# VH-VL binders against q869s5r1519to1633, part 6

Target 1, 115 residues: q869s5r1519to1633
Amino acid sequence: YILVAEDNDINIKVVVRQLEKLGYTAIVGINGLKALEIIGSFPICLILLDCQMPQMDGFTCSTILRQIEPTGQRIPIIAMTANDSKDRCFEVGMDDYLSKPVRVDRLQKTLSDWI

## First folded at step 1 (VH-VL)

Design e16 (framework fv_ebronucimab)
Fold by ESMFold2-Fast, scan of step 1:
Structure e16 (fold): chain C 115 residues (1-115), chain A 121 residues (1-121), chain B 111 residues (1-111)
Amino acid sequence: as target 1 above (115 residues)
Amino acid sequence: EVQLVESGGGLVQPGRSLRLSCAASGFTFDDYAMNWVRQAPGKGLEWVSGISWNSGSISYADSVQGRFTISRDNGKNSLYLQMNSLRAEDTALYFCAKQGWLTYSYGMDVWGQGTMVTVSS
Amino acid sequence: QSELTQPRSVSGSPGQSVTISCTGTSSDVGGYNYVHWYQQHPGKAPKLLISDVSNRPSGVPDRFSGSKSGNTASLTISGLQAEDEADYYCSSYAGSYTFYVFGTGTDVTVL
């Protein structure tokens, strides 16, 4: 599964539809706390993580994920971010980023790089 | 106004138990992580335990692991600390502290006045 | 778990700047951007002064600032005033087993 952690309904629909067109199965966490719950329940191979989420933001979520990961099992975390958040995303252990709004060509390239 | 009020402290003999309560008002209690922090007389702050908004994530300082249990009742806007097998070194002022978020960001932005626990024979 | 290391005391005159260091490890201060600073006046509960390394809560004067480099976070108080005389504690997220660790505390004296 590819986990999409995103709170905005329009952004969820766009990204999930793009993932489906590329042949991936998406599962959605509407905030960081729900994302952590899903990771414990499903075999997630990559996380698309919105840095701007209310409730539990992407920075906090990424920090917790890196902390609880088993040694040698690192799930790629790809930030979905506005320009000003990029440096902070990398500091909390995110591997790459996609600028909002997410474009299908850029998403496809990023998935190819990490899967 | 946003307020936290601790209660349940007192004098207790070593090896006994005590239960602390913290009553929250003026904010949506179940939107925030909560913490217990203690301070021995004349000493520094020591984090004791924390609990997420839904009780799904709980953690303790090594010094209290296995002896203390944190819990919350969101319907009563209350936080609890069950303290078992008390030791002289547990003597401290115990603060209830609200996290500024569901997790670790934003710091502990609201604190109670504390309740004094004295463990002595 | 070991506490974060702070100097026991720092002092300065009104109008000067003082800096308090907070040194941990790669598993706390160096591993996360969740370093918070608290001010405590005698007989009072702690007050949040800086969150997430460098963010000031509403109502905290801009003469208080925070930063981090590697395993060391720093609190700087510029334009030191008499009311800044207090104990200052850093705190860092330390992982899921033990969420937080506090620093040893620093007494700030305004001479």
Scores: ipSAE 0.005, ipTM 0.551, lowest interface PAE 16.2, mean pLDDT 81

Design e17 (framework fv_ebronucimab)
Fold by ESMFold2-Fast, scan of step 1:
Order: sequence, then structure tokens, then C-alpha cells
Structure e17 (fold): chain C 115 residues (1-115), chain A 121 residues (1-121), chain B 111 residues (1-111)
Amino acid sequence: as target 1 above (115 residues)
Amino acid sequence: EVQLVESGGGLVQPGRSLRLSCAASGFTFDDYAMNWVRQAPGKGLEWVSGISWNSGSISYADSVQGRFTISRDNGKNSLYLQMNSLRAEDTALYFCAKGYSRYLPTYFDYWGQGTMVTVSS
Amino acid sequence: QSELTQPRSVSGSPGQSVTISCTGTSSDVGGYNYVHWYQQHPGKAPKLLISDVSKRPSGVPDRFSGSKSGNTASLTISGLQAEDEADYYCSSYTDSSTLYVFGTGTDVTVL
């Protein structure tokens, strides 16, 4: 599964459809807390994480994930963020980024790099 | 029925070591993070340490970092706390507490009754 | 030691409402919605009462409710009963390496 942590319904529909067209199965967490719950319940191979979500934003979520992640099982975390936020994403342990709005060609390349 | 039973507490002199155990039953031990929380006599609660479902993630309170070691044996449904270089300030009732999920940081949905550790000369 | 500030005690008579505050900073209570409340009767282990600011676990009466505003979380006990006489502790995630902080605790006295 690919976890999509995103709160905007339109953004969710766009990225999920793009993932399915590329042959991946997506599961959605509408906020950071739901994302953490899903990671504990499903075999997640990659996380697409919105940096600006209600309750727990992506930066906080990424920091918690890296602190609690099992040794030897580092799941790639790919930030979905505005251009000017990419440096912050790397500071909190995210592996790569996608600029919003997410485009299918960039998504395809990123997935091929990490899966 | 979820049950957590602590043992291993007792009277110990400053600078010595003590090992606490927690026997778990009534749930799939391997699916949950486990924690130690302590309470000094007449005082409040202090989180001591936590360990994820597979021992892959471990964290400590600053007050015990470098002195205490948390571990678990999933085959025995048991949680442990190795306490070294004990100080008078470590005197407390030590509770074993079950996390809500496989991972830290979550809330504690079940607690044991605690085991008393007294550090005194 | 406890990090979050609670009043030492609150009191009320049966049937009344009492509210317990839990004040932190933007690094814990104010920054995140991971505030939990525990009830502890004398000589007993703590029991989870409220999780994630306002969620009641199965079996907890709806007269217990939680909320948060800014850096302060609150536990409200309506229809106060004799068996509510206990110590109450809040806790929160913190964005430091420690992960958890508890409140100083509040003794609730019923009449």
C-alpha cells in the first residue's frame, strides 16, 4: 500500500487516481493521527505526506514516525508541499518532496526512485 | 481480560541495580507498544520509558536516560526495566502500561497495579 | 517530574459540575491534539478517562468530557458523584525527545 496523508478532498481524489493509474493501491489518512493509525494496521511501502494538515501537520507526523519507526524498517516519506518548504521537509527526516499541485509525471518518477 | 502484573521491586541502596518485570496476558502482546510510568510516594505520574511492538523504537525520559534500559520478550509476553546507578529520586511505584497502538507516542489504555522501588541507605 | 500545570484541588457537591485545567505550552498542549486524562483512586492504578482531547473510551460515562483552547486543556465532570473523588492527571505528547509529559495532578473532593 501507498499511504496518502492529505486532508483536501480534491487533492485526495487526484493523487489516488494517479496512483491507481500507475498500478499502486492507495490508502488515505485525512490527518496525521489517522496516518499514524494506518501505518500500524497496513503494510505501507511508501508515504505521501502533506506538510500542512489539521490536528498534526506533516512535519510533526514525520518527526514522530522517524522516532518510533522500527530499526531497519525505514519507510520512504515523500513530502507534498509548497516549493519554499522543501528544506524543512528534509530537516524532519522526509526523503523527497513533490510540489503542490502534484503532477502525474513527477509522481511517477518519484515512485520509481523509491519503490 | 487484559492483565499486567509487575514484579521485581524492593529496597535497594543508592548506586546499585534492580530489574523490574511485567507479565502481560489477555491481549496480543506483540501488537502493542509498552511503557513504564512511575509515581513517587504522594507525588504525581512520570513517564519513564517506552518500547514499540517489535523493540525497533525505544525512548526514555531525560531523568533516566543512560541509566535505565527497557526491553521486551514477545515470546514470554514480558516487559522489563533494567535500572542501574539508582538514586534516592528513583524511589517510586513503577507501573507497566499498555500503549493503544504498536507505536509510540500514544495513550495508555491499561495499567498494572505497580511494584514499589525504594532507594535508600 | 510533572510538566503540565493543574490546580492542586477542586471541590464540588453531588450533582454539580467541576472543571480541571491543564496548561502547557505550544510544544505540548498548545501545539497538538494529543491530550489524555487519567483517573486514580487512592491505592489504585490510573485508569484512562479521556483520550485525544475529547474522546471517551468504552465504558466511561458521558458526564466526563474534555476540551482544549490554546495552551489549556480542560476536563469537565458534570453530575458530580461521590465515586468521582480521586486524583486526575492530564498528559500530552511533547515535541522534545522525551515524547510524554504528565500534569501535576488535581485532587477532586466531593463535598
Scores: ipSAE 0.007, ipTM 0.578, lowest interface PAE 11.8, mean pLDDT 82

Design e18 (framework fv_ebronucimab)
Fold by ESMFold2-Fast, scan of step 1:
Structure e18 (fold): chain C 115 residues (1-115), chain A 122 residues (1-122), chain B 111 residues (1-111)
Amino acid sequence: as target 1 above (115 residues)
Amino acid sequence: EVQLVESGGGLVQPGRSLRLSCAASGFTFDDYAMNWVRQAPGKGLEWVSGISWNSGSISYADSVQGRFTISRDNGKNSLYLQMNSLRAEDTALYFCAKSRHYDILTGYFDYWGQGTMVTVSS
Amino acid sequence: QSELTQPRSVSGSPGQSVTISCTGTSSDVGGYNYVHWYQQHPGKAPKLLISDVSKRPSGVPDRFSGSKSGNTASLTISGLQAEDEADYYCQSYDSSLTGYVFGTGTDVTVL
């Protein structure tokens, strides 16, 4: 599964549809807390993480995940964010980023780099 | 107006097969996950199976895994349930239900059909 | 497959408040805010009443409200009316099943 952590219904629909057209199975977490719960319940191979979500934002979620994950079991975290905030994403342990709005060609390349 | 119309139910003997259909109208069918939910006479609701917008994600209840197959034809706005190796405990009214989302996991069911009755009896 | 536990029946008089509980585990009700409620009148299909624990769909009276505490979600019907007499089902995402689970159902009688 590819986990999509995103709170906006329109953004979720766009990204999930693109992932499924590329042959991936997506599962959605509507905030950081749900994303962490899903990671413990499903075999997640990559996380697409919106940096701006209610309750627990992507930065906090990424920080917690990196702190609790076992040594040698690092799941790639790809930020979905504005270009100007990419440096914050790397500081909290995210591996890469995608600019919003997500383009299918960039999504495909990013997924091929990490899975 | 959104409509879901189930068909294909009937009386069948144990061990036989039956295929249910659901005709959808009034919404963009290929944008949403679809589900089958059943209700035995006088009993509660039981989720049976779900399928995502493009058939890329499919899931089944443990009670039907390996016996039932869910499928969809987006060109015909139709959902199907192929039921094999039917058992007495499969006797129920089978509802077609539309998910609010394209995925099969987190969405609630915002529209339901009226159901089609399947009776498995000798 | 395991089901969420609801009381078999709840009764009240017109104008009274009644509450229906829906108890699960940390893998369903307790773990996520994906708890939904449906109302089913005799001979009819279920109708969505509450989504995502407490969100009321357009057209649903404000007499209906939802909440959650730990592993238990609750549906409260205030100002009970004759037309509220129906079966009520909770539904949750279940991470152990990778699908949905429904509650056992509650028959609400307006005395």
Scores: ipSAE 0.005, ipTM 0.559, lowest interface PAE 14.1, mean pLDDT 80

Design o01 (framework fv_oberotatug)
Fold by ESMFold2-Fast, scan of step 1:
Structure o01 (fold): chain C 115 residues (1-115), chain A 124 residues (1-124), chain B 107 residues (1-107)
Amino acid sequence: as target 1 above (115 residues)
Amino acid sequence: EVQLVESGGGLVKPGGSLRLSCAASGFTFSNAWMSWVRQAPGKGLEWVGRIKSKTDGGTTDYAAPVQGRFTISRDDSKNTLYLQMNSLKTEDTAVYYCTTDYRYSSGWLPFDYWGQGTLVTVSS
Amino acid sequence: DVQMTQSPSSLSASVGDRVTITCRASQSISSYLSWYQQRPGKAPNLLIYAASSLQSGVPSRFSGSGSGTDFTLTISTLQPEDFATYYCQQSYDTPYTFGQGTKVEIK
């Protein structure tokens, strides 16, 4: 599964449909806490993570995920952001970024880099 | 090496105030979230509150028993964490520990370093 | 608030014994659980974080397992220095909460 951590209904709808079009199965976490719960319950191969979410923002979520994953089980984390704050994303252990709204060609290229 | 040194504990009467300090060294203090944890004599551990790094918003959170009476602050230029305790009650009698959740390259670890504690006794 | 309950509250054991301590959360905390050791008069020491990850420098006889609500700390072959009080702690949500502690005493 690809985990989509995103709280905005329209953004969820767009990215999930794009993932399905590309042949991937998506699972959605509507906040950072739910995203971390899903990672423990499902075989996640890549995470698409919104930097701004209620309860736990994407930066905090990424930091905690990197902290709790065992050595050798690194899951790629791709930031979804309305601004290009690459320095902060890499600092908290995110591997790449996609600007919102997500475009299918950018998503396809990013997935091919990390899967 | 990482060191946390608490100071400021002592004997105070109910209704009084104390300010605790925690001097940090051996890690990048400005990147770390910091917590205070207390332990009443012969009892278990109780989280008091935390302060996030300035980069993560610098916000504070408190346990219900101390909310409105205690204030956590930090001075990154001095690598020092503070706990201002007001309206002290007998129930606040405890050893107070300074703890780190400091940044390791790719992430954060909860309470990986502890100071030796400073005793606060609230009695008449 | 997330409540943490440990069992047993105390146990008696001999050097060489296998010791298991359990910790239960009142709601799912995923893997946001740490275990600490505290000897009398000393500060707590982190043993395990993220439910099952051994802290650097901690002997391999200590191990953690579990996720969600039910967690265990195991000491495979108890040593003299292991007679201490052990605490679980959740960092899933604030306020951070500790179990009441399990005292491991000499039989």
Scores: ipSAE 0.005, ipTM 0.543, lowest interface PAE 15.3, mean pLDDT 81

Design o02 (framework fv_oberotatug)
Fold by ESMFold2-Fast, scan of step 1:
Structure o02 (fold): chain C 115 residues (1-115), chain A 125 residues (1-125), chain B 107 residues (1-107)
Amino acid sequence: as target 1 above (115 residues)
Amino acid sequence: EVQLVESGGGLVKPGGSLRLSCAASGFTFSNAWMSWVRQAPGKGLEWVGRIKSKTDGGTTDYAAPVQGRFTISRDDSKNTLYLQMNSLKTEDTAVYYCTTGIYKWGSYPYAFDIWGQGTLVTVSS
Amino acid sequence: DVQMTQSPSSLSASVGDRVTITCRASQSISSYLSWYQQRPGKAPNLLIYAASSLQSGVPSRFSGSGSGTDFTLTISTLQPEDFATYYCQQYDSYPLTFGQGTKVEIK
C-alpha cells in the first residue's frame, strides 16, 4: 500500500486517482494520528505526507516515525507541500517532496525513484 | 472492541423536538468524522448530515430536508455524538443510525464501516 | 444532488445462484461508491468501497465493478446468509446519496 496522509477532500481525490491510474493501491489517513495508526496496521511501502495537517502535522508525524522505526526498516516518506516548505522536509527525515497541486508525471517519477 | 450505541428515540408530536445521542467506544472518537443516517420504516437509507473532528474544523453539513431544523454536535470528553431535532415532521419518522467511515481510498470518512444498531424516532399524532 | 438508481428493486434467487445488482449515478462519480448489505432488523454492513475494493472480513464471493456512472455488485455463489437488501452509495459529493435498495429474496 501507499499511504496518503492528507486532510483536504479535493487533494485526496486527485492523488488517489493518480495513484490508481499508475497501478498503485492507496490508503488514506486524514491527519497525522490516523497516518500513524495505519502504518501499524497495514503493509505500507511508501508514504505521501501532507506537511500541513490538523491534529499532528506532517513534520511532527515524520519526526515520530523516524524515531520509532527499527534500524534498516526505512519506509520512504515523500512530502506533499506548498512551495516554501522543502528544506524543512529534509531536516525532519522526509526523503523527497511533491509540490501541490500534484502532477501525475512528477508523481510517477517520484514513485519510480523510491519503489 | 469498536462500538456505537444510539439512544434518545421515541414518540414525538409534529412540531416537537428530540435529542439523540450516540456513545462511541473502542476507537479515538475525537479524531473521527461522524455521520447520521436514517431509514424510514420499510424504506431505504438516507444520509442526514455529518460533523468533522474539532481538529479538522468541526464543521457540519446537512441534507436539504433537515437543513435549518437539525443540528449535529459532539462532546469529545464524553465520546458522544448528538443530533438535536427541532420542528419535527411526520416524514422524519425513521430509525436513526450514527456511523463513521474507514481510511481507505481517499474516501475516509464516507465509506461507512462502523454503524450503531439504531434508535427509532416516531413522529405522529 | 447525485441521484443513485438501482436495478432490479427485488429479485428471487436460490442458494448457489450468481446474483448481479446494478447501480447508476445521474452524473460521473469516478469510483467513489460503496455497497452495503442490510439483513432484516439489522444495521447495514459495508461490503465494497471505492467501487471494487472488498472490505476486510467480507467473503470473496462478493465483488464490485464499474466506474463513472455504471456500477455492479456481484455475488458469485449465493449463500443462505446473503438473503438481504443491498444498497449502493456515492460519496463523490454532498449530500451523500444512496440507491433505493435491491431486495434479494429466497426463490
Scores: ipSAE 0.000, ipTM 0.552, lowest interface PAE 15.1, mean pLDDT 81

Design o03 (framework fv_oberotatug)
Fold by ESMFold2-Fast, scan of step 1:
Structure o03 (fold): chain C 115 residues (1-115), chain A 123 residues (1-123), chain B 107 residues (1-107)
Amino acid sequence: as target 1 above (115 residues)
Amino acid sequence: EVQLVESGGGLVKPGGSLRLSCAASGFTFSNAWMSWVRQAPGKGLEWVGRIKSKTDGGTTDYAAPVQGRFTISRDDSKNTLYLQMNSLKTEDTAVYYCTTYRPGYSYGFFDYWGQGTLVTVSS
Amino acid sequence: DVQMTQSPSSLSASVGDRVTITCRASQSISNYLSWYQQRPGKAPNLLIYAASSLQSGVPSRFSGSGSGTDFTLTISTLQPEDFATYYCQQSYTIPWTFGQGTKVEIK
């Protein structure tokens, strides 16, 4: 599964549709707590994480994810961000980024790099 | 040792234009994100805008009060940052500081500041 | 825009005092908060970034704490060079915004 952590309904629809078009199964966490619950319950191979979710931002979520995963087991975390917040994502253990709105060609390339 | 030296401040009439320069040394300027911050006499700090490194897209962002009137640019061959100020208003009277945003750090802080240059907009 | 409010706007203190300055954000900014010191007639100087990380070269008497909306800067043992104005700044979202400042004056 590919976890999509995103609170905006329009952004969710866009990225889920693109993932399905590329042959992946998406599971959505609409807030940080839901995202953390999902990674404990499903075999997640990659996380697409919105950096700026209200009330629990992606930076806090990413920090918690890195703290709770086993030392040798690193799940790629790909930031979904406006261009102006890209640098914040890397500091907290995210591996790559995608600019919003997500384009299918960029998503496909990024998934190929990390899966 | 990091050093930022500003110049170009002065007295200008409302509606006029002025260009500020900031000469940088002691770090790899081409990799740095640069900002302008201003301070009106006796008042607090106000962020004006920033410019990213060429590697990170070279894009600019501005605070609402200056959007459409001010332009930030850089000349990496000269290690110099610029602020072009057009359609100046009396509210733009301030000391203008050149500052650097440390590359590779996500928290968006200003770790080096110039001495500031005073811009006075008055008739 | 995220509004930053400092308390108090000014305070009087003596050398050797413990000084605490508070900063409140109008919305959660996680730990994207920095503290600056500005001495009269001088440019600002970074003290603390990421809410609690001490900038290289800054004396250990300065410390920062907090997350979300409420933050504090503490000076454990005030020195003569610490009489200055202090500003908090959020870098969570553009535009970057500063608090109005807290003046620390000689008692």
Scores: ipSAE 0.000, ipTM 0.540, lowest interface PAE 15.0, mean pLDDT 80

Design o04 (framework fv_oberotatug)
Fold by ESMFold2-Fast, scan of step 1:
Structure o04 (fold): chain C 115 residues (1-115), chain A 121 residues (1-121), chain B 107 residues (1-107)
Amino acid sequence: as target 1 above (115 residues)
Amino acid sequence: EVQLVESGGGLVKPGGSLRLSCAASGFTFSNAWMSWVRQAPGKGLEWVGRIKSKTDGGTTDYAAPVQGRFTISRDDSKNTLYLQMNSLKTEDTAVYYCTTLGYTHSWFDYWGQGTLVTVSS
Amino acid sequence: DVQMTQSPSSLSASVGDRVTITCRASQSISSYLSWYQQRPGKAPNLLIYAASTLQSGVPSRFSGSGSGTDFTLTISTLQPEDFATYYCQQYNDYPYTFGQGTKVEIK
């Protein structure tokens, strides 16, 4: 499964539809806390993480995930962000980033690189 | 459990050089971003610099007061972090702490006991 | 550089007291702030990161709050082992910067 951590209903529908078109199965966490619960319950192979979510932003979610995951079982975390601060994304344990609005061609390329 | 043990501190004259070591155990050192933080006697904490894991590029960053004089390096085969200090000044007198920048590379989650560097004439 | 200012610089308290320490950033750092405890003669220990997330193993009497420029560390019921110096640290902007410290002394 590909986990989509995103709080906006319209953005969720767009990204999920794009993933399904590319042949992937998506599961959605509407905030960072739900994303962390899902990771413990489903076999997640890649995480798409919105950096701006109201209750727990993507940076905080990424930091907690990296803190609790077993060493050597690193799940790729791809930031979805309006800011292109790659250094910050890497500093919080994210592996790559996608600029918003997410484009299908960039998403496909990123997924092929990490899956 | 996680352990960080600093060594190499001592007394040096201004303009001298010193190399600090930090022996790490209890975690996968090669995956960790590492940092040095110092504390002058009776003063607060001051970040010195960091080094990224090889996976994240292995690059270094330094605080302005030490830029060009100090070099951070690592030997993943020995689980050891180094701080090479050149052109030492009396203002560099401090306890130097080796610390991990956690899984997330953003906070200092584990600290060594520190090693004292005294720079005096 | 982002300047971190703590208040008070020192305070005296008794076991059982509620202690509050404040940290102000010279510009917004969102929630990218950590709190550390340093007992006399010892290395610092991480208490809280991301402004309000308690580090594993840290007693629940410690809590953090705030965002933007104003942050607070609270010790709900001070214990003997809590007499120490406390530091805030921002990691929103390079270089990382610390507050000057708040010393919590026994009355």
Scores: ipSAE 0.005, ipTM 0.543, lowest interface PAE 14.4, mean pLDDT 80

Design o05 (framework fv_oberotatug)
Fold by ESMFold2-Fast, scan of step 1:
Structure o05 (fold): chain C 115 residues (1-115), chain A 124 residues (1-124), chain B 107 residues (1-107)
Amino acid sequence: as target 1 above (115 residues)
Amino acid sequence: EVQLVESGGGLVKPGGSLRLSCAASGFTFSNAWMSWVRQAPGKGLEWVGRIKSKTDGGTTDYAAPVQGRFTISRDDSKNTLYLQMNSLKTEDTAVYYCTTVKYSGWLTYYFDYWGQGTLVTVSS
Amino acid sequence: DVQMTQSPSSLSASVGDRVTITCRASQGISSYLSWYQQRPGKAPNLLIYAASSLQSGVPSRFSGSGSGTDFTLTISTLQPEDFATYYCQQSDSFPYTFGQGTKVEIK
C-alpha cells in the first residue's frame, strides 16, 4: 500500500487517482493521527505526506514515525508541500519532496526512485 | 445505538432565517463528520453540506444552491450539529435530515446514520 | 457537477422477484458510490457503500456491482419490506449528488 496523508479532499482525489492510474493501491489518512494508525494496521511501503495538516502536521507526524519505527523498517516518507519548506522536511526525517499540485510524471519518477 | 434528533423546523417567509439543531447520541460526536441532506416534498435527496470533525480541520463544504446563505456549525460539548439558514427561498422547502458521514482509509464517503428529519416550509 | 441518472424511475414487482436498478454517472467515479433505501414516510437507510460493500445488518439479498460510470443494485428475492424508493449517491466529487430515485411498487 501507498499511504496518502492529506487533509484536502480535492488533493486526495487527484493523488489517489494518479496512483491508481500508475497501478498502485492507495490508502488515505486525513490527518497525522490517522496516518500513524494506518501505518500500524496495513503493510505500507511508501508514505506521501502533506506537510500542512490541521491538528498534527506532517512534520510532527514524520518525527513521531521516525521515533517509533522498529530498527530495519524505515518506510520512505515523501513530503507534499505548496511552499519552500524543503530543509525542514529533511530535518524531521522525510526522504524526498513533491510540490503541490502533484503532477503524474513527477509522482511516477519519485515512486520509481523509492520503490 | 446511534440517534440523531433534528429540531427547529417550521414555517418561514421568503427572505427569513431559521436555525436547525441536531442532537446526537450513541457515538463519539467529536470524532464524527456530519452532513445535512434535504428532500423537497415528493422529490429526491439533495446534499446540502458537510462539516469535518475538529481533529480533521473542522472545515465546511456546501452545495452551490445554499453557498453563502447556509452555515453549518457544531458544538462538541453539547453533541449538537447546527444549520443556520439565511435568505430563505421557496425552493428551500424540504425535510432536512442530519446525517453522520463515514469514511475509510480507502476514501469512501457515505451517510451511515440519519435522523428522522425536520420540515422547513418557506412560504408567504 | 457529477449527474447521477437512475433507471427505471419506477417498476412494479411481485414478492419473490429478482429486481435490478441501474445508476449511471456522467463521469468516472471509480467505486465511490452508495445505495440507500427509503420506505414511505421514513428517513433513508444505507444499504451498500463503495459500490459493492454490504452495510452491517442489511439482508444478503441486496448486492451492488459496477465501477466507473455504470452501477447496479440487485435484490435477489424481493420481500414485502423491500417496496420502497432506492437512491444511488456518488462521493467522488463535490457536491455529493444523488440519483433521482427508483420506486419499487407492488405489481
Scores: ipSAE 0.006, ipTM 0.655, lowest interface PAE 9.0, mean pLDDT 84

Design o06 (framework fv_oberotatug)
Fold by ESMFold2-Fast, scan of step 1:
Structure o06 (fold): chain C 115 residues (1-115), chain A 124 residues (1-124), chain B 107 residues (1-107)
Amino acid sequence: as target 1 above (115 residues)
Amino acid sequence: EVQLVESGGGLVKPGGSLRLSCAASGFTFSNAWMSWVRQAPGKGLEWVGRIKSKTDGGTTDYAAPVQGRFTISRDDSKNTLYLQMNSLKTEDTAVYYCTTGATIFGSYHYMDVWGQGTLVTVSS
Amino acid sequence: DVQMTQSPSSLSASVGDRVTITCRASQSISSYLSWYQQRPGKAPNLLIYAASSLQSGVPSRFSGSGSGTDFTLTISTLQPEDFATYYCQQTYSIPLTFGQGTKVEIK
C-alpha cells in the first residue's frame, strides 16, 4: 500500500485517482498523527507526505518516523509541496519530492524510482 | 544496458589542448545531468565540473582549478558529452571519468553511472 | 567550499569483519552525501545516496547513516569483493567535494 498523508480533500482525490490509474492501492491519512497510526497498522511500501498539515506537519511526521523506524525497515518518504523547500524536506529524512499540483507522469517516474 | 565510454585521452605538452568525448547509451541522455571527475595517479577523486540537462537550464559549473581553462558541453543529438581542456598543466594529469546521475528534489544529483575513464598525461 | 574529512585513511580487515568508515563535513550538508566504492584499476560505483539510501543492486550488507556533519558507512560482513577504496562525496553545494578515500586492505 501507498500512504497519502494530505489534509486537502481536493488534493487527496487527485492523487488517489492518479495512484489507482497506475495500479496502486492508496490509504489516506489526513494529518501527521493519523499517518503514523496507519503506518503501524498497514504494510506501507511508500509514503506521499504533504509538508503542511494540521496537528502535525509533514516535517515533524517524517522526523518522528525516522526516529522510531526499526533498523533495516526504511520506508521511502516522498514530499508533496506547493513551496520549493527542498533542503528542509531532505533534512528531515524525506527521500524525494513532488510539486503540487501532482502530475501523473512525475508521480509514475517517482514511484518507479523508489519501489 | 546503460554505458558511458570515454575517449580522446593521451600525452600532451604543458600549454597544449585536448578534447575528451563521452559516448552515452542505454538511457535518455538528454534528461541526464553529466559530470566529469578526475583522479591523479595514486590520488583520490576530484570533481571537475558538470552540465545540467536542457530542461534544467543547461548550465555548467566548474571546480576552481579548471575554471576558465576547461569547457563542458553536450550534443544531445549524438548522445555525447565533451570536455575541452585548454592551457593544460602538469597538475591536470589524471584519469578522467564521465559520470551521470539522477536529480534529487530537482536541485542536486548523485553519480550513479561511471565510464571506465581515459588517461590524460601532461608532460614533456 | 565544503571540506570532507574521511577516516581512517586505510584499514586492514578479514572476510567476515564489520567495517566502519566515517566522513565529516566542514559545515552542515543535511543528507546530501553519497558513498562510492572503487576497486583497483576500476571506475567508482555508487553504493549509497542521500546519506542512507541503498542504490539498486548494491548488497544489503552496505548501509549509511548520519546527517548534518557526521556520516558513517558500514559493511556488516566483509566479503572478498569488498576490498577496495571507499569515498564519500557531498552534493549540497558547488563545488562538489570528495573525501580523501579509505583503503580497505586484506590482513
Scores: ipSAE 0.000, ipTM 0.530, lowest interface PAE 16.4, mean pLDDT 81

